# Ledger of designs, part 26: VH-VL binders against Polycystin-1-like protein 3 (PKD1L3)

Target 1, 163 residues: Polycystin-1-like protein 3 (PKD1L3), of Homo sapiens (Human) (q7z443r523to685)
Amino acid sequence: TSLNMSTHQLTITVNVTSLEKSLIVSIDPDSPLLMTLYLGFQYQPNCTHFHLNITLPKDKVWQKDEEYTWVLNPEHLQHGIGTYYITAVLSERQEGAQQTPSLVSVITAVTQCYYWEIHNQTWSSAGCQVGPQSTILRTQCLCNHLTFFASDFFVVPRTVNVE
Key: E = the ipSAE of ESMFold2; O = the ipSAE of OpenDDE; V2 = 0.75 times the mean of E and O plus 0.25 times the DockQ between their complexes.

## First folded at step 18 (VH-VL; framework fv_levilimab)

Design n3 (from m1 with light chain S97T; at its last look DockQ between E and O 0.61; V2 from the best seeds 0.72)
Fold by ESMFold2, look of step 18:
Structure n3 (fold): chain C 163 residues (1-163), chain A 122 residues (1-122), chain B 111 residues (1-111)
Amino acid sequence: as target 1 above (163 residues)
Amino acid sequence: QVQLVQSGGGLVQPGGSLRLSCAASGFTFSRYYMDWVRQAPGKGLEWVSGIYYGGSTYYGDSVKGRFTISRDNAKNTVYLQLNSLRAEDTAMYYCARDYDYVWGSYRPFDYWGQGTLVTVSS
Amino acid sequence: DIQLTQSPSSVSVSVGERVTIDCKSSQSVLYSSKNYLNWYQQKPGQAPQLLIYKASTRESGVPDRFSGSGSGTDFTLTISSLQAEDAAVYYCQQYYTYPYTFGQGTKLEIK
């Protein structure tokens, strides 16, 4: 899933169907590209109207798959189920450089951490959160207890508009 | 003309400290990550430390807690503070340009400094 | 940490011959269709120089006889027609995960 990013921005549209799962947004370019992402619920965000933003590549990573990954936990998505928009805007334009399109790979997914509750013999999410080192390749589970745990992962439908 | 000019090496006793400097020219310094790589006499290359655009720092296991990387974008200079030096820290220390995070290519270490020798002797 | 293992550790070859150097990574360095793996050449008394980045892309000014190949965990540097000036130590290096690591090096000698 690669798209040309020849303009200053693109918009990702994702339909969120659960308020308990975290949304993983990967917008990974083929070459380094500084950008700012803006989140909106049921509207297209921009630099002056948004719920949350992030600058990519992240300044703090442990692996390169983290650089262009935005982890949106349930706290970030409490506006409701429905359509979320993510606008990615280039933070710097290179004047006088060749106008070469930037190829960007966009993947969106939802994930949730679970642990095995021995007493009830069932999976539970209580005390576990999806951590900031999560990517489309792996889910970081941060639990307030030391137990046997796991995660799910589902790639979700999205649309991408280039402008 | 990309140049990385290093200074600050020398002879030091175990437990001592040194500060290495690497002055950059010929490119937009603030757009690049910067790293240090060392090579003990007769040995291979070992990555030592790196610094990202926003100030996040990274260290190799053998130097974590003892070395500190920093940068001054106004002076186009990256530094490596070497503390609690040990005999095994004896090496040629190179600064290297990592990649341009704004609009570049994934090709770290395309330019290297001339090297600065650090000798730790008892 | 990602360990890189090069083979052979040294090789002696005549001018004009073909040399192959392997680099094996303890885990994949492939992400989003990019291999975060470089090759460097270091001649005696000099700083290393970049030859190949992203596993297979030759750096500007590097002769065509140098090529890189492989993906994921297995990588190869090939010198197709060895020249006298190619005597050096060659290193692979991953920049996928911190800490960055180098292979132990391969010494190439002219016989």
Scores: ipSAE 0.719, ipTM 0.872, lowest interface PAE 0.7, mean pLDDT 88
Fold by OpenDDE, look of step 23:
Structure n3 (fold): chain C 163 residues (1-163), chain A 122 residues (1-122), chain B 111 residues (1-111)
Amino acid sequence: as target 1 above (163 residues)
Amino acid sequence: QVQLVQSGGGLVQPGGSLRLSCAASGFTFSRYYMDWVRQAPGKGLEWVSGIYYGGSTYYGDSVKGRFTISRDNAKNTVYLQLNSLRAEDTAMYYCARDYDYVWGSYRPFDYWGQGTLVTVSS
Amino acid sequence: DIQLTQSPSSVSVSVGERVTIDCKSSQSVLYSSKNYLNWYQQKPGQAPQLLIYKASTRESGVPDRFSGSGSGTDFTLTISSLQAEDAAVYYCQQYYTYPYTFGQGTKLEIK
C-alpha cells in the first residue's frame, strides 16, 4: 500500500494481539527520506513522548529492503496487548531537496521463528528471535540452538493517518 | 558546483600503508553516502568501500580487514586507509558521491573524484 | 555476492547504428518497484560517468539517445543512434546488496 505524504508526519496504528511475536513495520519511500519513528502504546507518540524510536533508513543493512524496516521484538512490545501507534516524523525540508508530496509504502506484519520440539511434540519459539534484518519479504531467525525449522508471517491490518 | 578532489596515493611496497583523501565541496556532505571504487590497470570497476552518513561502514570482501573508510563531516572529507597492501591492490582509486538519504533521490554515484593511483610493488 | 554479467564484452558499431548492452544479475535487484541498477560510461583516462540510475532514469545532461530498460535480473542499456563520442567502456552496477558490484564492462568501439 502506497500513501501520498503531503506533510512531514504520519501515524501508523497497529493492533497487537500477541506478545510472543515480532512486529515488522515497513515504511518505504519512493525516494530517500530521513525519518524518525516513535513507538507508543495506547497513545500517539511524538519526539518528546515515546517508548522507543528509530531513525530510518537504517545505517547497518545487507540489502536495500532493510533500510526502511523496523523490527519490533516482543521485548519492545512488552507494554501489553492493544493498540500501538507509530509516528514517523520526516526531517526538515532542505532547499533543493525532494519536493513533496512523496509516496510512501507502509506495510505491517507479525512474525515469529519456530522449531519443532520433539519431546513435547509441539512448535516452540524458545531460544529463537526474529532478527533485525527481517523484512516484509524474509524473516531472519536468530536462535541459540540448531533446531530452527520454520516461521509464520501475517500481514497485520493498520490505519495510517497523514498529518 | 559539486566537486570531489582526491589526494594521497603513490608507490608503496607490499605490506605498506597509504591513506587516501577525498575532499568534497558544493553540497551538504553530511547528508550523503560516500564510496570508494577502484580500477586495476586495464581492468573493470570494483567497489571497495562505503560509509553511511551516520558512520556505518561497508567493505568489499577483497579489502575487508585491511582497508578502513572514514569521514570527517566538519572537513567535508572521506578517507580510505589502506593497510597491508598487496600487489593486487594496485589500482586507480576513485571516491564517489552516493545518494542523499535525507531528502534525496535514488541517484548514487553521480559525482566522482579525479582518481588517485596506488601502486603496490616491491 | 551479486554477480553482474554484461554482454557483449566488446562491440564495434558504426556511427548512427543502434547498440544494446545487456546486464544480467545473479539475483534480483528489484524492491518496491525500484531497480537498484546503474549504468556508467567511462572514457579513456577519465572517471566513470553516471548514465542511468534506477535502471531506467537518465542522468541529467545525458543525451536522449541513451536509455535503460529492464527489471529484476535483466537489464539493457540502449544507444539509439551511436555517435563517435560514445566510444567508451560501459558498466552496469547494482547497489541493492552489499557489497556493491559492477559488471565486467562492455567496450564499445566505433567502426
Scores: ipSAE 0.841, ipTM 0.926, lowest interface PAE 0.6, mean pLDDT 93
ESMFold2 (binder alone), look of step 18: mean pLDDT 91; pTM 0.939
OpenDDE, look of step 18: ipSAE 0.836; ipTM 0.922
ESMFold2, look of step 23: ipSAE 0.668; ipTM 0.830
ESMFold2 (binder alone), look of step 23: mean pLDDT 92; pTM 0.939

Design n4 (from m1 with heavy chain G104D; at its last look DockQ between E and O 0.54; V2 from the best seeds 0.00; counts 0 for: pae E 3.2 > 2)
Fold by ESMFold2, look of step 18:
Structure n4 (fold): chain C 163 residues (1-163), chain A 122 residues (1-122), chain B 111 residues (1-111)
Amino acid sequence: as target 1 above (163 residues)
Amino acid sequence: QVQLVQSGGGLVQPGGSLRLSCAASGFTFSRYYMDWVRQAPGKGLEWVSGIYYGGSTYYGDSVKGRFTISRDNAKNTVYLQLNSLRAEDTAMYYCARDYDYVWDSYRPFDYWGQGTLVTVSS
Amino acid sequence: DIQLTQSPSSVSVSVGERVTIDCKSSQSVLYSSKNYLNWYQQKPGQAPQLLIYKASTRESGVPDRFSGSGSGTDFTLTISSLQAEDAAVYYCQQYYSYPYTFGQGTKLEIK
């Protein structure tokens, strides 16, 4: 849902139920904002205590839906199944400018790349990974083979706090 | 008052090189993405290249591998290095201010430089 | 790449009349309730000037006779009650994805 980020940070709580899928966190501010996201497992992270961080908007993107998207692959989530916290912190706005509260929209989702393994007649993820250009609109699949692919996509229930 | 002052154009032979400069003033240059747009004589506008505030660069397909965009935040200047020039690169080259990631409302190209003519002929 | 197609390519109308210029995008430029599409005016010998951003928001100093509408893939620039100074070439431009692209332009002439 849309959230007001006027207090310089918000916290997103995501319950991760699988360590095999990638987590997609999408932030969409109503105005361009520079922010840093911090990831914590079973605790609320901050700028000095976190497992992983990212600065948004990202530097190397192709389109607008990628700018504020954090892709967390299974290797990033191997701390366990359970509750992950994401703290998003705004950059300070400059003196003399009107400080208008910003609204942001937050969506979290999980995805994974599959291909049809014709010999076993089943879907497999072997040799494929979810790429960094993935968003809530599309999944980038990076595979070491060429075959028929599909991906799943599931919006993850979440709790968001504004502080 | 926002200003973008361009320099560096001219006549050059095919295969030659030029460096275009765009000096910015009147705004916090380091917060803005910057772009180059060109217009061949009698033709429409073509986006050429862009550079993020953090230094990541982007290129149109027709110039990729030959042109290099760069910026110097200490000098408030964006550059376009044009290498391996071809006749089809003949155009008026404009520097344009993209949007600002801190204060803007997603309105790129609100200010343009005066244009610098590049002519590639033998 | 996102292609933008403008229509008409040229139009000649009288002062005081209304003009519409259409821009059709090969892909949606809408994300999160924002349309990443601008309109520019370019007079001979001058750099383009921003008129409309985010499909429908007028840039500062642009008269209210200029308006933008549309969403997703179909966009329209409307100029009501034309003035002589409105003779120019008009371009739409998307900034949703790289490479950024422009429409081919619409030349507006005053009869």
Scores: ipSAE 0.343, ipTM 0.749, lowest interface PAE 3.2, mean pLDDT 83
Fold by OpenDDE, look of step 18:
Structure n4 (fold): chain C 163 residues (1-163), chain A 122 residues (1-122), chain B 111 residues (1-111)
Amino acid sequence: as target 1 above (163 residues)
Amino acid sequence: QVQLVQSGGGLVQPGGSLRLSCAASGFTFSRYYMDWVRQAPGKGLEWVSGIYYGGSTYYGDSVKGRFTISRDNAKNTVYLQLNSLRAEDTAMYYCARDYDYVWDSYRPFDYWGQGTLVTVSS
Amino acid sequence: DIQLTQSPSSVSVSVGERVTIDCKSSQSVLYSSKNYLNWYQQKPGQAPQLLIYKASTRESGVPDRFSGSGSGTDFTLTISSLQAEDAAVYYCQQYYSYPYTFGQGTKLEIK
């Protein structure tokens, strides 16, 4: 999905149906943009009223696809099952290479890290967490144990990183 | 006009240290990521280190734990501290301007310094 | 790490001829329709010079005889009509992931 950002902000609506999964939010502009994302539950957040916020692009990334990705773990979504709102507010632009309006692609996905629990013959997420380097293309799984790992994803990731 | 002027190279014994400097002018330095790339005599190019405008740093595996990249935005200068130097670190070192991740169009390494020769020899 | 392999390693061509240099990456450097791959020209005793960025966009001041193509893992630098001043070593480079990596280089000589 692509959007033409002719305004100062956009709002993403996500229906969260599980408190055990992580939410991946990707806001990828056609050209570099500075923006702040605000998270709200059951309300549209703004710069003065929000649960969490992040500034994109991230200052620390290992791959380019991480720059405009926000990983929200279950602890960030502890407010409950329901509708979450993400408001992205563009920072003031300097004159230069960027022209307004800018094309922005928005993708949201839900994912979790699982491992095969041999004794119970079932998939478990115990001891595993979706890492901050996860994107819509790959899931980073941070686990405190070693076993056969997998992940679920609305969009199937290309790779799964286990650390 | 954009300029990158390097200094600080020279001859050093194994285990020694050097500090390279790259002074930038002609652009808003604080907005840009900066990188170091080296080239051993008669060899290809090797990325060494990079630093974001926010201060995050990256290193090649061959120099991790020995080299330190830093920047002083007030002086429009990026530095590379070379510690525990080895013979294989002998190379021409270049600083390069990476692209503006916030304001430009993903055009990295469009300007390079003139190079600084580092020779590690006993 | 992403490895880049160039081919050929060296080539000798006459003035006016067409030259192609290939660069293959061990994994895709494509994201959101952008290829994070550059081409550089380095002449003896000089710093590298950016020729192509985003795989196919020519840097300002670069002659139009230089062009870049490809996507994902396979890229090509083309010089449509070689000039004497084009004698140099050419490098591809990915900036998709850290560490950034270069191809081993292709030495282009003029016959």
Scores: ipSAE 0.429, ipTM 0.811, lowest interface PAE 1.1, mean pLDDT 90
ESMFold2 (binder alone), look of step 18: mean pLDDT 92; pTM 0.944

Design n5 (from m1 with light chain S32R; at its last look DockQ between E and O 0.67; V2 from the best seeds 0.74)
Fold by OpenDDE, look of step 18:
Structure n5 (fold): chain C 163 residues (1-163), chain A 122 residues (1-122), chain B 111 residues (1-111)
Amino acid sequence: as target 1 above (163 residues)
Amino acid sequence: QVQLVQSGGGLVQPGGSLRLSCAASGFTFSRYYMDWVRQAPGKGLEWVSGIYYGGSTYYGDSVKGRFTISRDNAKNTVYLQLNSLRAEDTAMYYCARDYDYVWGSYRPFDYWGQGTLVTVSS
Amino acid sequence: DIQLTQSPSSVSVSVGERVTIDCKSSQSVLYRSKNYLNWYQQKPGQAPQLLIYKASTRESGVPDRFSGSGSGTDFTLTISSLQAEDAAVYYCQQYYSYPYTFGQGTKLEIK
């Protein structure tokens, strides 16, 4: 879904059904845009009221798909199961390279890292965390042990309101 | 108009150091990613280093640990500190403007400096 | 690292003829809707000049005879009708992943 970003902000609504998985928020602007994302639980956050925030594009990346990706781990989603709101606020418009409104596409997904626990003959996520370099294309698994790893990945339905 | 004016460079012995400068004008410098690219005599282009608008730095493998990129937004200047120079570092060095991360286009390397020659020889 | 391989390495063509230069990447430089691939022209004694960005968008001031095509791992620069002033070395470059990398270059000579 592409949105016209002629407005100053957009709100992403995501229903989180598990506190054990990480939420991946991927924003794909047609052209580079500086923005700040604010996370809220059961309320629409803003610049003065939020649980967490991040500025995109990320200052340190190794691939372009990371620039506008926000990884929210379980500890970031500790507020509970329910509706989370992410408000993206664009920087002030300045005279620059682009005069036309930019299109933005948003994808939200949940993921977790698993390993095969040989003794119990089951998949486990113990000792593993989804890394901050994860994107909608790849899951970075940070584990404190070595074994056979895998991950799941599910696109989560979301709604986007442009204001 | 956009301009990138380079200075520094010259002849240096192996193990020596040089500092290259690239002074920018005609655009909002602080919004742009900046890069250095070099070209050995008669050879192709090699990306050397880049610096994000926020200050994060990137380096090619051949120069990691020896070269340092930095920027002074107040002076609209990007620098490349060349340490522990080797003969294979001999090249024309170019600074280039990458794209605007604030409100730009994915249009990197649209402007280049005039180049500065670095010669490493005994 | 992403390696870019250009073909041919050199070519000699007469004025008015069509020229194509290929660039193949070892990994995809496509993300969603954008190809992070540029084409440059470099004439002797000059800095490189941007011709094409995002694989197919022509830089301002670049003649219409220059065009870029391709997606993912395969890209092509086309000069529809070669002019004498087009004699130069052409480079493709990816800026999808660090370190940024260039193709080895294609030397275009005019017969």
Scores: ipSAE 0.849, ipTM 0.928, lowest interface PAE 0.6, mean pLDDT 93
Fold by ESMFold2, look of step 18:
Structure n5 (fold): chain C 163 residues (1-163), chain A 122 residues (1-122), chain B 111 residues (1-111)
Amino acid sequence: as target 1 above (163 residues)
Amino acid sequence: QVQLVQSGGGLVQPGGSLRLSCAASGFTFSRYYMDWVRQAPGKGLEWVSGIYYGGSTYYGDSVKGRFTISRDNAKNTVYLQLNSLRAEDTAMYYCARDYDYVWGSYRPFDYWGQGTLVTVSS
Amino acid sequence: DIQLTQSPSSVSVSVGERVTIDCKSSQSVLYRSKNYLNWYQQKPGQAPQLLIYKASTRESGVPDRFSGSGSGTDFTLTISSLQAEDAAVYYCQQYYSYPYTFGQGTKLEIK
């Protein structure tokens, strides 16, 4: 993961090597900070040229680890294997306010949901997706089926720091 | 300068309804999450409800489905609609300022309203 | 839900003594080096007032004799030299996950 910071912008570079795994982008500002993230494939995005965006903190969260987490599923990454760029545009400080600049830390990780397929004797991800409540601490798995062997869902979470 | 002024309390019968209001001044209201906290007579504090900047709402288990929080950013006011009231809802209700999500600090409930008493009694 | 348990439930002490109040959380409230836990003071007939946020940061205007410590699941509020005006009920509160929760409170009385 590559980090370039200015007073209004943060750039994250991530190399996607699989189109089947979900990308988790976790940002942790030292203090609450409104930002908009823009996704680009093979180019650095901005507010007028991007494939996908999100506003952080999210409006719907249940725990603090969800507030600044962007979940990018395979359908969001089907542009290809290669370098994705994320530009985070930070909210400008209010006029006349005196505050220390907010420091941010960034972690990126990949994850995928699996269950044990008894008929095929293998792990499978069919009918399962990584859900929007996923974070670097846990993977939410949303599946559209019950399996013959059990009603439980099997999760293989992983966290990987990328360079 | 920060001020939270509450109104709308009173005596109500079980099963009744009441609407609490909390008018804010001295800060940029639309940038803050807002919450309600209650305290039954002689008891401790209980978080009741919260509302996010985009309108997402959250409720304590004891009030889910009966209470509704809302806000009007044009009037700098947060509301709590209390429905299907029960005797155990008798409490002092406080509105409290949560933190500023734009350029704030992680310090919820730095300012509280004066409290509004709700009494639910036959 | 995250449960907060305070101890002691009450304490009676003399002016000038040191007082400690513990708060134990059923789950960690630590994330990325921040503890999402506050302490409040409430005097009779008044709304609570914020003393400490993020476990150890003193709110502006709070006397230096108040301090917070701990991390993860175990937290302590300390009053290093009690003053008569410190008689109150003290609450810890977590804001890591919804629903937010408070400890049961600790009543501090002056002898």
Scores: ipSAE 0.676, ipTM 0.833, lowest interface PAE 0.9, mean pLDDT 85
ESMFold2 (binder alone), look of step 18: mean pLDDT 92; pTM 0.939

## First folded at step 19 (VH-VL; framework fv_levilimab)

Design t1 (from n3 with light chain S32R; at its last look DockQ between E and O 0.73; V2 from the best seeds 0.65)
Fold by OpenDDE, look of step 19:
Structure t1 (fold): chain C 163 residues (1-163), chain A 122 residues (1-122), chain B 111 residues (1-111)
Amino acid sequence: as target 1 above (163 residues)
Amino acid sequence: QVQLVQSGGGLVQPGGSLRLSCAASGFTFSRYYMDWVRQAPGKGLEWVSGIYYGGSTYYGDSVKGRFTISRDNAKNTVYLQLNSLRAEDTAMYYCARDYDYVWGSYRPFDYWGQGTLVTVSS
Amino acid sequence: DIQLTQSPSSVSVSVGERVTIDCKSSQSVLYRSKNYLNWYQQKPGQAPQLLIYKASTRESGVPDRFSGSGSGTDFTLTISSLQAEDAAVYYCQQYYTYPYTFGQGTKLEIK
């Protein structure tokens, strides 16, 4: 899904159904674009009212796919199961040679890290957390033990409103 | 209109230090990433270091711990501090403009400085 | 690190002929339909000049005879009709992953 970012902001609506999984938000512009994302629970956030925010592109990345990816761990989604809103606000445009509107593609997904727990014969996420370098292409798993085996990954339906 | 003018460099003994400068003009410097690329005599291009608009820095493995990239947005200048120089650091060093991450295009290295020669020899 | 290997390392071609230079990456530099690969031209005594960015987009001012193609790990720079002024060394470069890396270069000579 591509959106025209000629407007100042867009809102992403995501229904979170699990408090144990991390939410991956990928906002990929066709051209570099500075923006701030605001997270809200059961309300549309703005620059003055939000639970959490991040500026994209990230200033510490090792691969390009990380630049416009926001990883929201369960601790960031502690407000509960329900509808989360993410408002992306474009930074002020400065004078420059390339001030053309950009298309933006938005993907939302949930993921978790799992290992096989031999005693219970089940997959467990205990002691594992999705890392901040995770993207829609790969899951970074940070575990406090050495028995990591797999991760799940599901695209989450979202609604995007351009304002 | 976009210009990158380099200065510094020269002849230095192994273990010595040099500071390279790259003065930018013709664009909003603070919005751009800047990089250094070097080329040993008769050899290919090697990425050396990059600095983000926010100040984050990246280095090639061959220069980590020895070279330091920095920028002064007030002076529209990017610097490369070369410490603990080795013979293999002998090269033409270029500064280059990278991404405009405020409102730009994926056009890294669209402008280059004229180059500065660094010669490390006993 | 991503390794880029160009082929050939050198080539001599007559004016008017078609030239292709290949660049292979050790891993994909493709992300969501964008290839983070550039091509540069460097003439003797000069700084490199950007020719192609995002694998296939021609830089402003670059002649139409230059084109880039490929995706993922395999890329090609093509000069449809070689001109005398095209004698230079050509480099591919990936900017998908730090550290940025260049191919070893291809020296193009005119017969």
Scores: ipSAE 0.514, ipTM 0.845, lowest interface PAE 1.3, mean pLDDT 91
Fold by ESMFold2, look of step 19:
Structure t1 (fold): chain C 163 residues (1-163), chain A 122 residues (1-122), chain B 111 residues (1-111)
Amino acid sequence: as target 1 above (163 residues)
Amino acid sequence: QVQLVQSGGGLVQPGGSLRLSCAASGFTFSRYYMDWVRQAPGKGLEWVSGIYYGGSTYYGDSVKGRFTISRDNAKNTVYLQLNSLRAEDTAMYYCARDYDYVWGSYRPFDYWGQGTLVTVSS
Amino acid sequence: DIQLTQSPSSVSVSVGERVTIDCKSSQSVLYRSKNYLNWYQQKPGQAPQLLIYKASTRESGVPDRFSGSGSGTDFTLTISSLQAEDAAVYYCQQYYTYPYTFGQGTKLEIK
């Protein structure tokens, strides 16, 4: 998707079908750009009406794939299953700056951490959480139990609208 | 014109402390990440530390726990506090401009300071 | 940590000849469509100067004879027609993961 000097925001729409999985929102701009993302359940959010927000790029990362990744855990998604809207409000460009379009790519995915529960011989997610260093490349699992663990990862459909 | 003017180097004894300063001009300082890179005499480049727009700090393994980077956006200045200095910290220290996180390009270290020599002896 | 290994460590060539310098990364520095790999030139007594960023994009004011190529883990800096003023030490550098790291350097001398 192409962003020009008139672009002030974009909206990402994603359908959440599980209250137990984390949502990974990955944005890949060709050039750095500052944005604030607002989350809304079944409504389009803005800067004064939202459930949750984040500023990207993140100020605290260990690897550059983390800079434009928003990790939304089940606690952030407990508003329900259904359609979530993310409004990304872009920082204003100063006049006289480079005016070429900036390309932005968006991927959304769901992921969950599991460990092998030995006594019941089943996989469980209890005591495991998807961590903030998670990206589309890797799922960080933060577990209170250090046994055999695994994660799933599934890219999910989303729409992106620019205005 | 972009300028990075460094100060604060010198000779110190092992275990001593020193603060390096890097004064920026000619660009919107608060929009840029800033870094320190050092070069021991006759050796290659080593990244030392970086600081992001919101104040998050990053350190190389050899200096973590001993060095502290900070910035003052009102003074357009980045600092490196060097504590518990060792002989192997002897180097030319450069400040460098990282990239602009607002509407920039992914090209860190496009401008460097003139360098400040730190000598840790005896 | 990502280790960058340059080859050769030094080279001596004549004006007008073509020079290549390789940089091998211990881990990929490619994320989606961008390689987080730069090249720098450092002349004696000077700070380094940026030549190439994102593996292949020439910095403003850098002569056309300098070019960068490669992706993922293997990168090359090429000087297509060497000039006397190109004698320097050349470094590759990754900025994908902290800590940032540099290659050990390649010393280019004119013979």
Scores: ipSAE 0.719, ipTM 0.876, lowest interface PAE 0.8, mean pLDDT 89
ESMFold2 (binder alone), look of step 19: mean pLDDT 91; pTM 0.935

